# VH-VL binders against Uncharacterized protein C1F7.10, part 29

Target 1, 238 residues: Uncharacterized protein C1F7.10, of Schizosaccharomyces pombe (q09921)
Amino acid sequence: MIRILVINPNSTVQMTESVKSVLDDCTPPNVQLEYLTCPPEGPKAIECVSDGVRSAAVLMKYFEDHPPQVDAFLVSCYSDHPLVTTLRETYRKPCTGIMQASILTALSLGRKVSVVTTTKRYEPLLTDGIHAMGISDSVFAGIASTGLAPLELDSKPRAEVDALLARTALRAVNEMGADVICLGCAGMTHMAHVLEKAVGPNIPIIDGTKAGVELLASLVRMNLFTSKQGVYQAVGSD
Short names: E, the ipSAE of ESMFold2; O, the ipSAE of OpenDDE; V2, 0.75 times the mean of E and O plus 0.25 times the DockQ between their complexes.

## First folded at step 17 (VH-VL; framework fv_olinvacimab)

Design K6 (from H4 with heavy chain L108M; at its last look DockQ between E and O 0.58; V2 from the best seeds 0.00; counts 0 for: pae E 2.4 > 2)
Fold by ESMFold2, look of step 17:
Structure K6 (fold): chain C 238 residues (1-238), chain A 124 residues (1-124), chain B 107 residues (1-107)
Amino acid sequence: as target 1 above (238 residues)
Amino acid sequence: QMQLVQSGAEVKKPGASVKLSCKASGYTFTSYWMHWVRQAPGQRLEWMGEIDPSGGSTYYNEKFKSRVTITVDKSASTAYMELSSLRSEDTAVYYCARGGWDFWTQYMTPFDYWGQGTLVTVSS
Amino acid sequence: NFMLTQPPSVSVSPGKTARITCRGDNIGSKSVHWYQQRPGQAPVLVMYYDSDRPSGIPERFSGSNSGNTATLTISGVEAGDEADYYCQVWDSSTDHVFGTGTKVTVL
């Protein structure tokens, strides 16, 4: 049985439960998911680069004190989170994040990927994170957001927010030229069906959490491992 | 009608404890965190701590950690804050405020609703 | 730990613009929220996430945040804007931090 550790790198348990609720209904066969919330001394949210660094530091210490008994790691933060590269440096086991997995999956399926988000707050950091993967604008159509403020989104009926997100996905396809869509936040993990209905059957909608689990499971089944040559080479490995 | 209604003013002696209440109505109590913020006369607002009512997790300002306890009664939609070993400098207005973790951004929220405040006077 | 400082007061004539600053080390990397507190009243949220305006707050309120300074700007100042204003951030090491407060006086 393939054991994948799903890591919420912030200390907020509600985020971990949200991810669990998405994955409980769609875990692949012969995969066991284990969930970890960052210990309480870590940050409650990841709002800037330094929060991510602090989060990774707490989790690295935790793993040194509690060696993980799993086959792969999924970092459940839609960002360029430093825990991904830190785990790759530390272990041979496959490791990825949900942002990275969603983009890689999308580029296996379409020519131009867009990320659909709720608010503009994500747009600069997500764009930077995607570009840091070496993904250029030749295959990245950009971020599409509703443009509404977060508290404004909270006050609207769920059906109204769904309709706004559906229109935003249609704009990504019809105006920005995307032929594949990634869900750009955990808040949209349950809405893939709504967006799929909006853009039609010819546009894949990628949930990064599900994509991450499937990608890691496939890497384990192929007996693949994190490279130990170059930047991920362990000290003293020769 | 969304409301945060706090218990009435209190006068305490140094060394005593005080337990304040904040009753929420008009929203799902367990969907938001409850914070306690105080303001001494002529001073800035000062965050004391918070509770996530859904799981009971608490977080405290290090300044108050040894003396403050925040609890909830989910069935009554009520949060409590107890401050022990009172000193004269604890004389302040104490507010409860709604906040938490924003579903859409996954960032910490601002304090978007506040109770009316409870004056606690610590007097010899 | 993380600190936020504000000028103690700002005086402004009716119809003019008030600018209230909030200084913190690399505050531009934080989400800044602003509260208005009238005498004897609870604080009211007037700006959040740097520049987002809550429903019911007039469009003449705006916000910005970069580098070491966040700013709440009130254009077309009215007598009713006379209040204390506090900035606030969540910082992952210090938790929730309020600024020192600024009294806005409308002359």
Scores: ipSAE 0.603, ipTM 0.854, lowest interface PAE 2.4, mean pLDDT 90
Fold by OpenDDE, look of step 17:
Structure K6 (fold): chain C 238 residues (1-238), chain A 124 residues (1-124), chain B 107 residues (1-107)
Amino acid sequence: as target 1 above (238 residues)
Amino acid sequence: QMQLVQSGAEVKKPGASVKLSCKASGYTFTSYWMHWVRQAPGQRLEWMGEIDPSGGSTYYNEKFKSRVTITVDKSASTAYMELSSLRSEDTAVYYCARGGWDFWTQYMTPFDYWGQGTLVTVSS
Amino acid sequence: NFMLTQPPSVSVSPGKTARITCRGDNIGSKSVHWYQQRPGQAPVLVMYYDSDRPSGIPERFSGSNSGNTATLTISGVEAGDEADYYCQVWDSSTDHVFGTGTKVTVL
């Protein structure tokens, strides 16, 4: 049995439940998912780099007191969250974030990747994170924002929301040239279906949470581990 | 369609307590957080606290933490705010407002729906 | 403690442009929201995440945020735009914080 710890770096329990609702329905064979919400000492949300740093510090302290007994770590924040790097530095166990997992999965399927998200406010941070992966603009088509207001997913008619999602997905493909689309969120199954319907059968839509679990499971099955030579060679403990 | 309806105006004496209600309709009550914001006459908006109705988690402005209690009745889709040890400075219009977090970015959301406000007057 | 400072008042003639500033330390790293409050009414969200407009808000309203200053811009000001305007952010240490408010007067 492969045990994967799905970490919500926010101290908001609802965010954990949201991810759990998606992953519990698609857990791979011989995989057991465990969920961790950031302790209340951490931030309720991560809206800047400093929030991420704080979150990572709180969680690493938590792991000192509660050594993780899992085979891999998934950080459920669609960003270049510092916890990913910190975990890779600290443990030999495979670790990835949902953003990283989605992008790597996308690159296995196409050569022009776009990320669909909501607000333009998020675009610079995502772009920077993807560039930090070493992904050039030759393969990164950019971020497509839906323009949906916060909480409008529930306050607007479903048909209108779906139309906006569809239009955004089509923009990513027809204007930005994407041949693969990543969902810039921590899992909404319905969203993926709406995008798939809009862009047609030739464009893969990737959910980073699902991609992360599958990737980590595969790494564990291959008996692979985080490199301890180079950037992650420090502290090193399981 | 979405509405937040607050209880009526209150008149209290110093040292007393007041409990206000905010009834939500038109949306899933437990899917969003409820905030309380007050505004003294001619003054700025002031955030008091919030509650996640799904789990009951509360967060308060430190200024009010010792005197304010926010609760919910999920069956009634109603949030409550109780303020104790009332002072004349507590005279204000009190608003409930819907908030939460965005599952795409995980950012905290703005307050998109507001109650009509409840005037609380504290006087001897 | 994180604080937001706004000018107490802004006066503008009809048809002109009003700019309302909101200052805070490194506010550019935060998402700024704006509320309009007409006399005797509850606040109404008019801008979110720096520059996004809620449905029903005219294109005359725009927002920006960088450095230590966020700005709500109202072009082609109308009489109905006369109101108090508040900026607001979330901070991991202080939670939700409102600005001091700006009274916009249409002359």
Scores: ipSAE 0.783, ipTM 0.914, lowest interface PAE 0.8, mean pLDDT 94
ESMFold2 (binder alone), look of step 17: mean pLDDT 91; pTM 0.930

## First folded at step 18 (VH-VL; framework fv_olinvacimab)

Design L1 (from G2 with heavy chain S57Y, light chain S29D; at its last look DockQ between E and O 0.04; V2 from the best seeds 0.00; counts 0 for: pae O 6.9 > 2, placed apart)
Fold by OpenDDE, look of step 18:
Structure L1 (fold): chain C 238 residues (1-238), chain A 124 residues (1-124), chain B 107 residues (1-107)
Amino acid sequence: as target 1 above (238 residues)
Amino acid sequence: QMQLVQSGAEVKKPGASVKLSCKASGYTFTSYWMHWVRQAPGQRLEWMGEIDPSGGYTYYNEKFKSRVTITVDKSASTAYMELSSLRSEDTAVYYCARGGYDFWSQYLRPFDYWGQGTLVTVSS
Amino acid sequence: NFMLTQPPSVSVSPGKTARITCRGDNIGDKSVHWYQQRPGQAPVLVMYYDSDRPSGIPERFSGSNSGNTATLTISGVEAGDEADYYCQVWDSSTDHVFGTGTKVTVL
């Protein structure tokens, strides 16, 4: 049995429950998912880079007191979250974020990847995060934002949200030239069908949470581990 | 140390276009959004649009979307705003303003630095 | 479209407290910024994220935001505080939105 810890770097339990509700219905064979919500000392919602740093610190402290008994870590935040790097530095266990997982998966399926996200405020940071992966603009089509706040995904009328998602997805494909789309928000997991319907059957829509679980499971099955030669050479306990 | 320096006053006729510039210094130009805000005489501040210099992403006030174009020259750390089909009601002081550092927040990023403003007068 | 409403004017005597309100639907769920604009000058950020004060802004400036009303409070008002004040928020439907502005007059 492969054990994957799905970490919500926010201290809001409802965010964990939303991810759990989706992943529990599509857990791969021989995989057990465990879930961790950031302790209450962390931010309720990550709103800035410092919040990310704070949440990472809180969680790393938590792991010192509660050594993780899992085979891999998934950071459930669609960002270049510092917890990913920190976990990779500390442990030999495979670790990835849902953004990284979605991008890698996308590059296995196409050659022009776009991310559909909520607020435009995410666009620069997501772009930087993707570039930090070594992904060039030759394969990155860019970020397409709906203009919605994450909370509005569930509070606004469904018809309005779906329309905006569809339009944004079509923009990614028709204007930005994307042949693969990544969902750029954890809150969009249950909305993939809206994008699929809009862009047609030839454009894969990738959910980073699902992609992350599958990727990590494959890494564990292959008996692979985080490199300890280069940037992650600082060694901690497994 | 951080400054936004705008181009000089403009006088235009109705139907003409105007292109204003805003040169940034003292910070990493591509790390912050640039906004354009105008203010007609005796009127409130009115947001026109914004641009992310790093990727060139632009967003406009729907009121101006058909007539306004915001661009940047990264090599010159300069933002531009072009307004076409000028009319008398476009007479205003136009400001550029830095939108601060990029956040994941759902909330507004404050405009922490402003240009000195550029007066555009539209008259026949 | 999202709108922000401010009183057109507030008059206050020197040394007293001025309160400038900014009303909007559920504005308490948003982050509010405030700008001061003296006659003939560009706006200056005086409050951000409801209650955070930029460097150089006196402590007598404070901010709050709850329900449908954000408030900029200026205690110990001085002659130099005479200016127009604007609140600002971001909304998905309207993007960046400024309030109608409040002229503070020091009597």
Scores: ipSAE 0.018, ipTM 0.530, lowest interface PAE 6.9, mean pLDDT 91
Fold by ESMFold2, look of step 18:
Structure L1 (fold): chain C 238 residues (1-238), chain A 124 residues (1-124), chain B 107 residues (1-107)
Amino acid sequence: as target 1 above (238 residues)
Amino acid sequence: QMQLVQSGAEVKKPGASVKLSCKASGYTFTSYWMHWVRQAPGQRLEWMGEIDPSGGYTYYNEKFKSRVTITVDKSASTAYMELSSLRSEDTAVYYCARGGYDFWSQYLRPFDYWGQGTLVTVSS
Amino acid sequence: NFMLTQPPSVSVSPGKTARITCRGDNIGDKSVHWYQQRPGQAPVLVMYYDSDRPSGIPERFSGSNSGNTATLTISGVEAGDEADYYCQVWDSSTDHVFGTGTKVTVL
């Protein structure tokens, strides 16, 4: 029985519910998922670096008061969120984020990974986050987005949104050189079918939420743990 | 065809409470948050709080947190805002406005639709 | 406390360009939204996420945001553009904040 805490690092409960809906039918055997939404005093969204810092601070205080009884942690935010490294400093249990898990999974399967997302607005931060993992452009093809504004995406018929996503995925493969694609958001995995149909059966499409759960489950089954030699030594262990 | 229709003007005495309504139509009520924003005469807009109707989760401006309660009736597609312990400086036009969390961008939505406003006058 | 400051007024001749500034510390890290409010009316969204235009807003409205200043630009100003304009952000510590407001007068 492997217990994984799936953490939504913003305080928006609908986002946690969206992640649950992705995982409801695909939880691995002998895995129990527990879900946590950042407490209400935390940020409702993560729109910049300082929001991530505030989110991590609230959640680390929460864990001081409510010690987690789980085998692994998944940070469910497609970003370079500081909670990942903060949890690694604090606990031996395995911890990763959905962005990191998606990229690691992709590079086990393909030579050049692209992230497909809906709006252009987050591209610079995602690019920086992937580079911060030590992932160079030799294996990273970049971020591909529809480029449309969010309210335009809301107002368009679903078929038109699907066509834009399909075109974006084809650009990632045919023009940017990707041979594996990651979905660039949490809780939006219903788009995987659209992308699969567009790019054909030879291009893996990776959902970071599912990849994160499977990766952590495998680490726990192998009795692996977060290194406590070096930079992830526990805070206050001295 | 989206509409936010607010309840009528109110006149209240200091110390009383007021409960305003905002009826939504033309969209899925539980897919968006409802915000309350007020504007005193000649003053800027001031955000008071919000509710996510899907689970009833609320967030309040700290200035109003002890006096404001925001609720919904999902079956009526209606949001309510109650402000207690009224003072003369609470005289303002109160708006409801649609917002929320945008799953596409992972950012908070702008206030893209507004009610017509409800004047609340607090006088002795 | 995150604060947004706007000039109290901007005067512009018809056909010319109005620039309305919104100043805040590191506002370039925030998503800036803009609302137009005519006298006695509810606000109307005219720009969001710095530079995205809602459906029905003329192309002569544009926006930018960098550093400590966001700007709403209205080119080819018409009499119907005369209104109060408010910027707005969400800040994770202060929550939703509106600017001080700018009255655009078309002379």
Scores: ipSAE 0.693, ipTM 0.882, lowest interface PAE 1.9, mean pLDDT 91
ESMFold2 (binder alone), look of step 18: mean pLDDT 90; pTM 0.927

Design L2 (from G2 with heavy chain F103M S105T; at its last look DockQ between E and O 0.87; V2 from the best seeds 0.62)
Fold by ESMFold2, look of step 18:
Structure L2 (fold): chain C 238 residues (1-238), chain A 124 residues (1-124), chain B 107 residues (1-107)
Amino acid sequence: as target 1 above (238 residues)
Amino acid sequence: QMQLVQSGAEVKKPGASVKLSCKASGYTFTSYWMHWVRQAPGQRLEWMGEIDPSGGSTYYNEKFKSRVTITVDKSASTAYMELSSLRSEDTAVYYCARGGYDMWTQYLRPFDYWGQGTLVTVSS
Amino acid sequence: NFMLTQPPSVSVSPGKTARITCRGDNIGSKSVHWYQQRPGQAPVLVMYYDSDRPSGIPERFSGSNSGNTATLTISGVEAGDEADYYCQVWDSSTDHVFGTGTKVTVL
């Protein structure tokens, strides 16, 4: 039984429960998911780089006091969250984040990936995070967002929101040149369905939480581990 | 229509406590957080704390954490704020306001709806 | 901890543009919200996430946020815009913070 710790790096339990409700319906065979919400002294949301740093610090202290007994770690935040690299430095076991997993999975399937998100606010940080992986614009088509404000989305009929999401996905394919799409948010089964219907059967749609779980499970099954040569050598642990 | 209706004005002596109510209608009470914000005469707005009605999780401003308790009655769609050990500087208008965690953007919501406010006067 | 400062007042003639600033260290990394408060009334949200406008707020309200300054801009100012305006952010160390407030006077 492969045990994967799914970490919500903010302290908002609703986010953990949302991810759990989706993943528990599609957990791979012989995988057991365990869920952790950042302790209450951590940030309620991750809205900027410093929030990510604060959440990582709280979680690393938590792991000092509660050593994890799992086979792999998934950071469930669609961002370049510093907990990913910190866990890799600390543990030999595989670790990734849902943003990283989605991009790697997408590039195994298509030539040019776009991320579909809800708001333009994500675009600079996500773009920087993807570039930091060494992913160039030769294979990254950019971020496509709905351009609507969140409260405006809350007030609109569901069909109108779905139509805007569909248009956004079509722009990513038809105008930005994407042939594979990553969801820029965690665990949203309905969003995936809307995008699939909009772009048709020839464009893969990647959910980073599902991709992250499957990737980590495969790495554990292959008896692979986080490199302890170079930048992650700091502790030499397993 | 969506509405936040607060309890009436209170007059208290120093050292007493006060418990204010905020009744919500026109939306799903457990889908949004309830915040309490106060405003002393001629002063800025000051956030006191919040509650997520779905699970009962609370967060408090450090300034008030030893004196403030925020609770909900889900069946009545009502939030409460109790402030103890009242001082004259606690004289203010107290507002409830709707906010929360936006699952779509994963950012915190602005305070998009406010109650009418409740004046609490603390005098000896 | 995190502080937001605003000018105490801004005077503007009808039809002209009012600019209300909100200063905080690296506020450009935060989501800035703005509230209008008329005398004796509860605050009303007029701008959120820097530049998003709630339904019912006229297009002459706009917002920006970069560096250490966020700005609420009201073009074509009308008498009904006379009010106190507060900026607000959530900061992970200080939690929700309101600005010092700006009284807009339409003369």
Scores: ipSAE 0.693, ipTM 0.871, lowest interface PAE 1.7, mean pLDDT 91
Fold by OpenDDE, look of step 18:
Structure L2 (fold): chain C 238 residues (1-238), chain A 124 residues (1-124), chain B 107 residues (1-107)
Amino acid sequence: as target 1 above (238 residues)
Amino acid sequence: QMQLVQSGAEVKKPGASVKLSCKASGYTFTSYWMHWVRQAPGQRLEWMGEIDPSGGSTYYNEKFKSRVTITVDKSASTAYMELSSLRSEDTAVYYCARGGYDMWTQYLRPFDYWGQGTLVTVSS
Amino acid sequence: NFMLTQPPSVSVSPGKTARITCRGDNIGSKSVHWYQQRPGQAPVLVMYYDSDRPSGIPERFSGSNSGNTATLTISGVEAGDEADYYCQVWDSSTDHVFGTGTKVTVL
């Protein structure tokens, strides 16, 4: 049995439940998922890099007091969250974030990847995070969003929001040249269906949470581990 | 259509407790967090705390943590704020306001709806 | 503790532009919200996430945020714009924080 710890770096339980709802119906065979919500000492949301740093610190302290008994770590935040790097530095166990997992999976399927999200708010940060992966604009088509203001996402009818998501997905394909689309959020299963319906059967839609679980499971099956030569060599355990 | 309606004005003596209510309507009560914010006469807004009605999780301003209790009655779509050991400096208008966690953006929401406010007067 | 500082007052003539600043350490990395509070009334959200306007808020209202300063700009100021304005942010260490407030007077 492969044990994967799915970590919500936010102290908001609602987010954990959302992610759980996505994964409970699609957990691979011989994989057991455990879920961890960031302790209440951590941030309720990740709105900036410093929030991420604080989140990572809180969680790492938690792990000192509660040594993880899992085979891999999934950080369920669609960003270049510092917890990913920190866990890779600290443990030999495979670790990835849902953003990284989605991008890597996408690049296994196509040559021009776009991230579709609901808001423009995260575009700069996500772009930087993807570039930090060593992903160049030759394979990264960019981030496409609905253009809606955040409160409009909340106040507008779902059907209207979905229509905009569909248009956004089509824009990613037809204008940005994407041949693979990544969902730029966690816990939004319905979004995948909307996008799939819009772009047709030839464009893969990648959910980073699902991709992360599968990727980590595969790494564990291959008996692979985080490299301890180079950037992650500073601290080692396991 | 969305409204937050607060209970009426209160007059209390020092050392007493006050419990205010905020009834929500026009939206799914458990999908948003409820905040309490107060404003002393001529002073700035001051955040007191919040509650997630879905799970009952609460967060408090450290300043009030020892004296404030925020609760909800989901069946009544009503949030409550109880402040104990009242002091004269607690004299203020108390507001409830809707906020919470946005699942789309993963940000915390601004306070987009406010109650009409409840005046609490603490005097001997 | 994270703090937000606003000028106590801003005076502006009708038709002119009012600028209300909100200063905080590295506030540009945070999402700033603004509230308008007319005398005797509850606050009303007039700007959120730095520059997004809620439905019903005129285009005369705009927002920006960079460095250590967020700014709410009101162009073509009207008598009805006379109010107290508060900026607000969320901080992981202090949670929700309001600014000191700015009284905008329309001359």
Scores: ipSAE 0.378, ipTM 0.794, lowest interface PAE 1.4, mean pLDDT 93
ESMFold2 (binder alone), look of step 18: mean pLDDT 91; pTM 0.936

